# Ledger of designs, part 118: VHH binders against Protein DOG1-like 4 (DOGL4)

Target 1, 232 residues: Protein DOG1-like 4 (DOGL4), of Arabidopsis thaliana (Mouse-ear cress) (q84jc2)
Amino acid sequence: MSKMRNLVEEKFLEFYESWVIQLELYLHQLLIAHNNNTMSETELRHLISKLTTHHKAYYTAKWAAIREDVLAFFGSVWLNPLENACSWLTGWKPSMVFRMVDRLRKSRVVLVEAQVKKLEELRVKTKFDEQKIEREMERYQVAMADRKMVELARLGCHVGGESVMVVEAAVRGLSMGLEKMVKAADCVRLKTLKGILDILTPPQCVEFLAAAATFQVQLRRWGNRRHYVTHS
Below, E stands for the ipSAE of ESMFold2; O stands for the ipSAE of OpenDDE; V2 stands for 0.75 times the mean of E and O plus 0.25 times the DockQ between their complexes.

## First folded at step 12 (VHH)

Design kc84 (from kc1 with S35N G50A; framework vhh_7z1x_3; at its last look DockQ between E and O 0.63; V2 from the best seeds 0.00; counts 0 for: pae E 14.9 > 2)
Fold by OpenDDE, look of step 13:
Structure kc84 (fold): chain B 232 residues (1-232), chain A 122 residues (1-122)
Amino acid sequence: as target 1 above (232 residues)
Amino acid sequence: QVQLVETGGGLVQPGGSLRLSCTASGFTFSSYAMNWVRQAPGKGLEWLSAISGSGGHTEYADSVKGRFTISRDNAKNTLYLQMNSLQPDDTAVYFCAKWDEYLGSTYEFDSWGQGTQVTVSS
C-alpha cells in the first residue's frame, strides 16, 4: 500500500533519513570512545555535546514540522511499522530510557549510591510526567467526540464551500490539541535525557548514549528487515 | 564474504600528501558507513574518519581534521582518504573498516583489510 505523502511528510522523511545516518556515525564514535578508554574527559564531553546537539536538531525540526502538520507524525512514514509500534505520542516513551540505564548498572559501569538514588528519583518523576500526559491524552481522546467532531462527521457526507470551512476548523482544533500533547511529551523526553546526562559521568554518558543510539538504530534495522520480508 | 583491500600507502616527506584507496566487496557497499582507522607502532587503534553510505555525511577525528578528507565512490565500491600536510606522527598502518552491524560486539568493526603502510619521514 503506497501511502500518499504530503509535503511535510516528504520534507521530514528526507531530514530524518539524513539525521539517522548522522546518528549512526555518532554511534560509531560513541562505541569507539567507550571501547578506547584513552579519551580525555574533554574529548568525551565534546562527543556528548555533539550528540545532544544532534538530538536538539531533531526536535527543532520536528517542532517546526508539527506546526505545519502534526498529523504527519501520527503514522510517521519515515518510520517502519516496528518503530511506529514502539512509539508513544510520536516518539520514544521517556521511561524506556531507564532500561538503558539499567543496562549500565548490569554492565561494568559502577554507579555510586548517590547516582542510583538520583536516577531512581528521576525515574519516578518521569513516570509521573508520563502518567499525567497519558491522562490528558485520554481526556482529549474522549473529548474528541465533541461538537466539532460530530459536525465533521456529519459534513463528511456533504460537500460544500461552507462545510469545507467548518471541516477545516474542526481539523485545526484537533491538530492544535495533538500538537500540545506532542510537545508535552517531547518536553518530558528532553527533560528525562537531560536529567540522566546530568547524573552520569562523561564515560557513563557515552555508554548510555551508545546504548540508546544502538537500540534506535537496531530497532530501525529489525523493523526494516521485517517490513521488506513481508512486503517484498 | 566481506573483503576490504587498502592501497596507496608509501613513504612521503613531511608536508607531503597521499591518497589511500579501499576496495570493498562481499556486501552492499553503499548501504554501510565506512571508516578509516590507523595503528602506529606501539599504539592502539585510532579512529580517523567516517563517511555515511550515501557519502552525504562525514566525521573526522580532531587529529586529522582539516588535513584529511574521506570520500567514496559507490559505483566503484571504493573508499578514499586524501591525506594532506602529513606529519611524522601520521606514520602508521592505515585500515579501511566497516563497523559491526550488530553493534553489540566488543569489537567496533566486523571487517577490515590488511592495511597499507604510511611512513612520513624526512
Scores: ipSAE 0.007, ipTM 0.306, lowest interface PAE 9.6, mean pLDDT 86
Fold by ESMFold2-Fast, scan of step 12:
Structure kc84 (fold): chain B 232 residues (1-232), chain A 122 residues (1-122)
Amino acid sequence: as target 1 above (232 residues)
Amino acid sequence: QVQLVETGGGLVQPGGSLRLSCTASGFTFSSYAMNWVRQAPGKGLEWLSAISGSGGHTEYADSVKGRFTISRDNAKNTLYLQMNSLQPDDTAVYFCAKWDEYLGSTYEFDSWGQGTQVTVSS
């Protein structure tokens, strides 16, 4: 039941725990900045830059890990079951962040009509890119149902080490395609994030990033608490 | 019944140093990141620094980076802020603060101390 952690999983678990702890410290700065007009535009832009750099560091580490073992990112050991249940292709679903954007309309700093138009165009483009990747994943799942792969899986259940090696080689081949697909999904995530931040003013960027980080930290805490109650 | 008590403020000349302390009770101190925030006369709150529960991660506002150092002693339930090279614009009431993830949807810190006054004269 319990998945044995390999070296990639151990390294990324250590990285991710550190990364989330640092995200929470940035969140605390964002929360004070959001409710107070004490920071200059230059200071706000630097804070936004720290958050974007932090997210880029995550993808740098993720893409290095995926080159070694992309399957570690499907049902990740560094995520609790609730976080895993909310994952779309190893991360957040790009279109979901527009729910956070919608809250800016009821914010202290209102969106102007030009921003609303650009955000709607970005939302449509993001959903299009997201659906394209979903179709690619469906095609990949169909490839797994190919007669040859079904035969290899069947043989792997009843034959010793040499058949296990053949199945592992086939899975490794499939993993290269999954790596490409996960990187494509991550590119949509990064383009969506950059697009939103390019449209918003610095105070609106701070509010958006605070909302996003709050959701991520809360989801982790809720999942950890519920797991303890239901599985302990 | 979270309680935070700040001490160590006072009057100091430009270039001087002060060490602020915040004693915490009513929660598992080591499980929470802690913050230092200040409010200058006639201004809103300015975030200064945060430290993770273990003390392994710290973060600073650009305005205090290199001059202020945040630290904690979990055995004593105490948070510290070492302030060096103090400037007149560091004059403010200094608060320690805790954020609760369950209240995070309000985008506001849930627990604050009463504050300690720091005055950098001239």
Scores: ipSAE 0.675, ipTM 0.878, lowest interface PAE 1.4, mean pLDDT 85
Fold by ESMFold2, look of step 13:
Structure kc84 (fold): chain B 232 residues (1-232), chain A 122 residues (1-122)
Amino acid sequence: as target 1 above (232 residues)
Amino acid sequence: QVQLVETGGGLVQPGGSLRLSCTASGFTFSSYAMNWVRQAPGKGLEWLSAISGSGGHTEYADSVKGRFTISRDNAKNTLYLQMNSLQPDDTAVYFCAKWDEYLGSTYEFDSWGQGTQVTVSS
């Protein structure tokens, strides 16, 4: 009736709670940097580096965890239902981050023509990479349906070791395929983030990182205040 | 209804030490990260340090790292800043602050204390 946490889920929940607390502390530093016009470019670059290193640590831990149990990242126990509902292949959707860039351009950030061109090129490439992954995921689901039909037919014909081996092979195949797709999605996320930070100036990077962290924190706070009927 | 009160400022000679305190009321102190910020005469706000709600994680600006230590006592609802090796350019009004929940075109801390003056002079 209730959701049970396995060892991978409990380990990553502990990691994620600490990781989010540190993200919130970095957000405070980003907000002060935004409000304090006397911070040097060297100090800004150091803060930006802390944020990128923090995100790298998240993916390092995530990739270790998905090697052990990729399914833990679909409907994660460390995220509220709203956060889970907004995920695309276990994380934020790369193309949606450009809506945040567009919002900043209209309110606070002035971009030169060269930056605008580079951002549009990156937006198109990001969308292309997303669509490629979505097509691969769709084809993977079809291939798994074919395997599932064969497995179901074989289970009806066998008792004991051979039937168990077929089920185990099908589960291994699903997990390996999902792990590959999740890593591909994460690579698009990292490539998109890196691309944006390379195009923006250090003050603009601070604005972007602050907006991104604020959105993540707000999504968590909104979802935690909502009521849902679930099996929890 | 949130109240933050800084104390412990004063006049000190270069190389000296001071310990600032910030007493909090009107919110669940242990649930929020807390910050120290200063404003030197004629300059903007400078973030100095942050500490998590539990006290288990701290961060420092490079300008004060190794000289200043942030801590908290959740039983007393009090935030501390131990300041060592003070120099004349540490002269400022020091504030404690908690996080601003505003999303949009302007970012602010939720609440600021009244500030306490620290003056480092020979």
Scores: ipSAE 0.000, ipTM 0.167, lowest interface PAE 14.9, mean pLDDT 77
ESMFold2 (binder alone), look of step 13: mean pLDDT 81; pTM 0.811

Design kc85 (from kc1 with S35N G50S; framework vhh_7z1x_3)
Fold by ESMFold2-Fast, scan of step 12:
Structure kc85 (fold): chain B 232 residues (1-232), chain A 122 residues (1-122)
Amino acid sequence: as target 1 above (232 residues)
Amino acid sequence: QVQLVETGGGLVQPGGSLRLSCTASGFTFSSYAMNWVRQAPGKGLEWLSSISGSGGHTEYADSVKGRFTISRDNAKNTLYLQMNSLQPDDTAVYFCAKWDEYLGSTYEFDSWGQGTQVTVSS
């Protein structure tokens, strides 16, 4: 059964393609900045601000889109299968970014003990917030199986026009629950990103953002290549 | 084998203009974002401008915004940098560069040309 793309999917696909192309251009700036020890703190902070603004633009567009159709973000058509396989509640898993932070421990700019302690505290808090959302998702899935699915099954074929309205109301209710959950997950993502950037020095922020953007761009390119390597 | 060759540098007076070219071979040019970077004597690498594979997106360093224009001709596998209102501070070796995501773990651009010298003086 083929799923046709709706208007929200088409609009966000166009936005996301453009957004990722722009991210790659910012990545190139980060890579040059990382290898340049003559950039001023002001210049580095300006570059970090460009990335922060770019990520905020993504969430602004995403939250507008999920208000219209949150289900478009589960199995997103603008993501390849590898990107979708690596998704946790429609995006990156917040705790994963600490693997990129771990690279900074062995980089040119050594983290001071105070930064290490603050990053560990943030990692623990992020993991706690992540687990809280996972429990909410499990409760949602259980409730969907017990109450909403039973309600939808009861309204199956051979019922009148009133059943169409009840099914539509149930679907709207499910969508609203998912929207709140996705926004909660996105809030954890933004808080984690901001927390890391607040702890790190500008050169360390550039290295961290370069690592994060590199992973995101590489994951997309690797997933896209999967379609080319089969049947040469 | 990936190869990048920059041309168009030279000696120019302040306020003058130059157009740099970079001819690419050994990869699918239109599939890669391209960059112009420079290195002034005794200084590190400075990123100047980037252009997406299709040419639909461009970015500029604040130091060159409004004076330099990046463009590409994918049919000719050529990247361009139009430099206007040149200043003595623009004196540098100019390189075109691409990044290969396969080598991204090194945080380096994988392919650089030999560069072309731009000297802005009276």
Scores: ipSAE 0.456, ipTM 0.807, lowest interface PAE 3.0, mean pLDDT 84

Design kc86 (from kc1 with S35N G50V; framework vhh_7z1x_3)
Fold by ESMFold2-Fast, scan of step 12:
Structure kc86 (fold): chain B 232 residues (1-232), chain A 122 residues (1-122)
Amino acid sequence: as target 1 above (232 residues)
Amino acid sequence: QVQLVETGGGLVQPGGSLRLSCTASGFTFSSYAMNWVRQAPGKGLEWLSVISGSGGHTEYADSVKGRFTISRDNAKNTLYLQMNSLQPDDTAVYFCAKWDEYLGSTYEFDSWGQGTQVTVSS
């Protein structure tokens, strides 16, 4: 007997599959733009705006979903096991994108010294924001192990009466705490993405976004190939 | 910079066992997830397993689940793959791979070892 997906999982799975298909279409446009040195600055900015809006749409949908069921995002059914294994607080680790940025230093579209300085400052700030969230997660885990929470969990193992209501209230409180932490992590992701795009020129933004989208798409394809091969 | 060296491959009969090792250098081993992948003759790369930096989390491909066990010894900078109930179709070159970051316009694992040959035959 397999478990049914809950409604939040089903709706977000449908959303995410469509979102990834659109990301692949934008990746195609980014690769064409990257190889075309005659595209205007206005045209490049328009393309960058489409990608920014697309990522914003993801977080809008995600935040609506986590309000209903944040736990659906820990070990998500719409992600393959490889994608889930590489997740940091339900998404990409913000500081990882600076490895993609480092490739721009060796690109044909050369970073100037002032940009390199600003990117390094942003990297340090991003790592600081990550550490702050990690400390909050550690505090959350310690609070979950607190004697009072252990007693509430014990009550949840009893059958009947008001113990059910008390446990339900405690579980809701725990879920709200996780929702706040996930949203905090997503805010760091969005600030980091926005910060990078604000520092880079339009051609460099296109190259960066193409690198990021390529990584995300190929990661998904690599993990999905495992699921299309049956052992038996 | 990063170096990975696989050992432990060889010829084994169907139903037999082998333990592969991967010795890592040039990075803080305990800070990175490590993977095992293989390539059978005339076929593409197949991902087999991953282990988190701490060793607290592992995942397996369905083709090897229940037969293979990934583990690590962070004090020795060594990754292991215990392979049991080996079948002829497990014949492949086995690679350990560090997964760090994006490495170009096509996604690839950050670093691959030289590989170790496993042949399952009677």
Scores: ipSAE 0.000, ipTM 0.109, lowest interface PAE 17.5, mean pLDDT 79

Design kc88 (from kb6 with L103T; framework vhh_8fcz_2)
Fold by ESMFold2-Fast, scan of step 12:
Structure kc88 (fold): chain B 232 residues (1-232), chain A 122 residues (1-122)
Amino acid sequence: as target 1 above (232 residues)
Amino acid sequence: QVQLVESGGGLVQPGGSLRLSCAASGFTFSSYAMSWVRQPPGKGLEWVSGISGSGGHTEYADSVEGRFTIIRDNDKKMVYLQMTSLKTEDTAVYYCAKWDEYTGSTYEFDSEGQGTQVTVSS
């Protein structure tokens, strides 16, 4: 069991490091595209497609990994402490992306009234979905505490094979519940990203994706800098 | 101070080859991805190719895929662009570029070199 946990962590660490390196290369492309008014709609759509495919690949890999060991995503070894501290249900908080969207209202790529209305509708729906998941997670945490207390008491009475089976069954049940909750949170993230990209024009999508990628890469650099700054 | 110095440009016939070089200084070179970007006459900046800090990941624009190769030498703090099967459309000023971090005002490259002119003509 501990061997399977270790292998999941090792495999996802390799995947995530590669994924972030590729994100930085896409960020370079987004920054150049953002500052180039001569790119065609076809070229912009192709770049946006690269980014959406890249994000989809992350969730495909994540969902495969959490099926094997969801607990690896609570305090992930592939994230630095700053990245872990900023996590909401194993990832970014969906409503936070609207702060990046708000920047578009102040940019040279002006949002039209119809877009503003659709973005506000999406913001309200995202907040509703987010709060629903928070309430579901609270219920899971309460259930986890109650179950764990009962199983710990049983372990004291049955120190043979029976106690091992009981602990394993409890862990499996908790992991299945967490997996379902994490996938629900990821679905809200993906729906929110898709919704924003569907509302925005291709140049606005490039600016939004550049802002999002900048934040991810920068947060990782700040956290890693903390680790190495005391090396002196 | 960050410095990026490009060289290796020149006049070449269609179908020819050139190798561009970029000498970097003033930062921890191996910690940053590097890109080659170009500006054709009368157009904006076009991304051409990128390479990760370790050199383990490379990427190319569709227009140069299979014709150009990006390489880096971290010990020498150099990044190179090997160009083959050059076309008239490749005529541009070529720059090497680095992105550092968002400064609150722009999502732009922090550092860009002086450039090296590539002209492909008969």
Scores: ipSAE 0.642, ipTM 0.853, lowest interface PAE 1.6, mean pLDDT 84

Design kc89 (from kb6 with S111H; framework vhh_8fcz_2)
Fold by ESMFold2-Fast, scan of step 12:
Structure kc89 (fold): chain B 232 residues (1-232), chain A 122 residues (1-122)
Amino acid sequence: as target 1 above (232 residues)
Amino acid sequence: QVQLVESGGGLVQPGGSLRLSCAASGFTFSSYAMSWVRQPPGKGLEWVSGISGSGGHTEYADSVEGRFTIIRDNDKKMVYLQMTSLKTEDTAVYYCAKWDEYLGSTYEFDHEGQGTQVTVSS
């Protein structure tokens, strides 16, 4: 059974496919720049700016879409099942990027102690912000369950148009809270990315962005390839 | 086994044109973005241009924008770089490259060919 996509889903699917294709082209630029020690700081900064602008464009498009239908992002048709399984509040989990930062310690572009200290402080703050959002999400989930149970008990076996409309009203009432929660999570993502880029040198920023883009493109490719595997 | 074979280089005068070709084999060609990269004498690799798997998206380095055009033919498993208004600073060995899939902790960008030499001089 094919699920019909709504207009928000169709529009964001077209945007996201184009956005990921462009990210792969930027990944090529990052990987070549990472292996070229003759690039100037201004050239590296320009490349970093392209990636920063690209990520900001994603959040601009996402926030416009969630204003219209935030629930589209909790069953994203533009993501494969593996990408969806790895999602935390409709996107990547901010603290996970510090695993990529830890790899910089073993790279040619060695972090100095002052950077290590600032990155650890940022990691702790990011984890704290994540936990605050997780607690708020739990409150919304509990509130939704309580309303559902009360309505189910009240309506008994009379599950029909009236029951469906009451459930739709309850879900719609919670969608505004979900929109605020998703935006809060996205703000933590953007603050974490900016914080890391502010601490790192331009060559280290290029390596970090290359690692992040590699993971995102790879996850999509692995999920897409595995999704088409059938029993032999 | 992934193989990339570049050809079409040569000696050309400033302002001239040249078309480079890359023949690919050993992978699902249309599923990978392809890039042209170059290595001038005594310098590191410089990214020149990229094209998406479908050919719908292209990108160019600022230094070649408006002068170079990247094209692909997925049926023939070929990538081309059409170069016009060539400058002395375009002198380099040119390689076609694809992103190598992550195989552990590597961030390698794969360019397996011997390249093709482009020399722009009067």
Scores: ipSAE 0.578, ipTM 0.827, lowest interface PAE 1.8, mean pLDDT 83

Design kc9 (from kc1 with D100G; framework vhh_7z1x_3)
Fold by ESMFold2-Fast, scan of step 12:
Structure kc9 (fold): chain B 232 residues (1-232), chain A 122 residues (1-122)
Amino acid sequence: as target 1 above (232 residues)
Amino acid sequence: QVQLVETGGGLVQPGGSLRLSCTASGFTFSSYAMSWVRQAPGKGLEWLSGISGSGGHTEYADSVKGRFTISRDNAKNTLYLQMNSLQPDDTAVYFCAKWGEYLGSTYEFDSWGQGTQVTVSS
């Protein structure tokens, strides 16, 4: 397992470095598109599609990796400590993206009332789905504590095979539960992103994606320079 | 402070070639992706090509793919654009650009060069 975990970590580190490098190149395209009033809707939709495909590729690679070692995504070696500190269930917190959406209100192309209403409805739904996952995480943590305590108590009464098999079954169950919870969180992330992009016009989608990519690339740069905000 | 200086522009005949250079200073050049962007008279900015900090990843707009080649020399802090099979529609001011830190309410590149004029005419 340790050997498999090391291989998973090495492969995903290589994938993630390349994925972030490509995101930075897409960010350049988004910034130019944002400042270009002559770009057609078809051209903007093509750029938005490249970003959507890029994010889908990330989740495809992530889900393959967590199937092998979900714990690699908690305290990930391919993320710097600042990125890890900002993580919620192995990724960005879904409700966080609405802070980026709020900046669109100051855009040259103001959101129409129908869009504002749909975005608020989506925000409420996203918060609801997020809270459901947080409750599931709490249940997982309680189950971990119960299993660990039962295991330690039983180890006092048994030597070897029987207690080991019970513990291994419990750990496998909890690992599968954690994988399902991480996938559920990722599904909320993808549904939230899709929902926002479906509500926004193509120019507004470019601005939103530029904001999201800027935050991601900038957070990585700040963390790589070992700049942290100290918790007081 | 960050400075980007483009050179190598000029007058060239259709079908000709030019090599543009962008000399960078004031930041760790190899840590940043760089782009070439152009603006023709009366038109908006057009992204042409991008290159990763290491030079290992490049990307091109469909309009220039196969004709233009982006490269960099990190030891010299210099970005290049080799332009072949130039057409009258390639007439524009060419800029190199670096994205950096988010600057308040802007999602624009944090650093632009001053540009170099390319004119394709007989």
Scores: ipSAE 0.472, ipTM 0.799, lowest interface PAE 2.6, mean pLDDT 83

Design kc90 (from kb6 with S31D; framework vhh_8fcz_2)
Fold by ESMFold2-Fast, scan of step 12:
Structure kc90 (fold): chain B 232 residues (1-232), chain A 122 residues (1-122)
Amino acid sequence: as target 1 above (232 residues)
Amino acid sequence: QVQLVESGGGLVQPGGSLRLSCAASGFTFSDYAMSWVRQPPGKGLEWVSGISGSGGHTEYADSVEGRFTIIRDNDKKMVYLQMTSLKTEDTAVYYCAKWDEYLGSTYEFDSEGQGTQVTVSS
């Protein structure tokens, strides 16, 4: 058991379990707010602010953790197998949230034509940014298979200062490349989320956030019923 | 076939206390967060308090923070709401609520009991 390497995983596991539990409590608040047309704009904005602060806390914790061990986020121990299978570059796929936006069009809170146009423009931009990151990840994966990387891996089998140092530098380079890519993906996620919330009215924001939280909580529940993971 | 049965409501003077109870059945109780919600006369549903499945996390509406305490007993499959320093504005029917979209609830609680009436008057 490598306790020194597991410190990031142990701390983030504790953080994430607490974070998801809190999200479910916020989901209950969102569901009631969605069904209460007497809430003031100030009350709705306060609830939306609680959710945006909660999501920002997640990225603050995540970016601190990936600075120490980005590989912990590829096949995360705090996620069940279903959650891991549904991950795109360590998180939700940005374009997926527009599936939730489609549900808003069937809600009792109707989107106006100007909002529909802005949401479609944002969807196209998000898909474009997503594809750029996918192409960068493909190049990264191909580069990892290069003969030079294979040679560096072989050198790591020999005990000696120079070869050990070269392999260590290569591994550090790989980790920094993944960290940059994960952060780029997270920036697309945050820009997409902010863009949607900026276009929607407060009642529509509550419905959207309820849909997003519902999907996240339900996916975890389905995965846990299929396979219970003690530390997820 | 999920059932939630609320009890403990009644008439109380301002500044008084009441303890509401919710008996749950038909689901794995400890796997679900539970909420107390209320409906004042002539108004919509208002969220009051929530507790995580393990009881490790609690949340309160600003209007009840410091006055109400939500507790659960997973062995007895019970949720409680301890109410102190009651105000006339707390007059409402109180419901215990659970949510799970798997039971066909889309952005609405899938399970609410019949409720228990709390009346705060001088």
Scores: ipSAE 0.626, ipTM 0.848, lowest interface PAE 1.5, mean pLDDT 84

Design zc1 (from zb5 with T100S; framework vhh_8fcz_2)
Fold by ESMFold2-Fast, scan of step 12:
Structure zc1 (fold): chain B 232 residues (1-232), chain A 122 residues (1-122)
Amino acid sequence: as target 1 above (232 residues)
Amino acid sequence: QVQLVESGGGLVQPGGSLRLSCAASGFTFSSYYMNWVRQPPGKGLEWVSGISRSGSYTYYADSVEGRFTIIRDNDKKMVYLQMTSLKTEDTAVYYCARYSDSSSTLPGFDSEGQGTQVTVSS
């Protein structure tokens, strides 16, 4: 069990390092596209599609890993402390992405009223889904202190195959509950991202994705640099 | 201190094959993501391929996907680029580049080598 858990963490750490480096390469392409007004709509849509595919690949790998060890995603070893401090249910908080959307209102390409209305509708839906998941997590945390869980913890003090099997079944059930909540949160993230990209024009999508990727890459670099800065 | 030495370039006909090598020294090679980057005549640097620190994950630019294979040997401190079905647009100086998140550049590549010239022509 412990060997399998260690291997999942090691494999996802190397995957995530590689995934972030690829995101940085895509960010470079997005910044070139933003500064180069000669790119066709077809070329911009292709780049946007590559970013969308890249984000979907992350969730495919994540969901495979959480089936093996969902707890690895709470306080992840592949994230620095700053990245972990900014996490909401193992990832970015869906509603915060609208702060990046708000920056587009100050860009050279102005959002039209129809887009503003659709983005506000999406923001409200996203906040509703987010709050629903928060309530489910609260119920999960409260259930950890329930009488049944306390009784199962007490049973763990008894030595014997039957007691061990009952405790292991309960722990598996708890992990499955966390997996369900993490996947629900990730579905809200993917729906929010898709919804924003569906509302925005290709040039606005490039600006949005560039802003999001810039923040993610810089947050990682700021957190990693903390270990090279001294207090004196 | 950090040194990357590329080799294996040459003149090859369209449709041909070539294997590039990169010898690394002066750093803990097995701790770094490694890349191949190229510069065609009169153009800027273009990322070609990347490989994770243990070799478990490899990535390719769309222009070379299915034609090129990146490999590493951590014991020998070597990175290789196996090129097949070469096209005239693959003509470039090829550089081996180390990734660093402490770099001020985007993408965060270090290139300490002189490069190796690949020319694809009939």
Scores: ipSAE 0.715, ipTM 0.883, lowest interface PAE 1.0, mean pLDDT 86

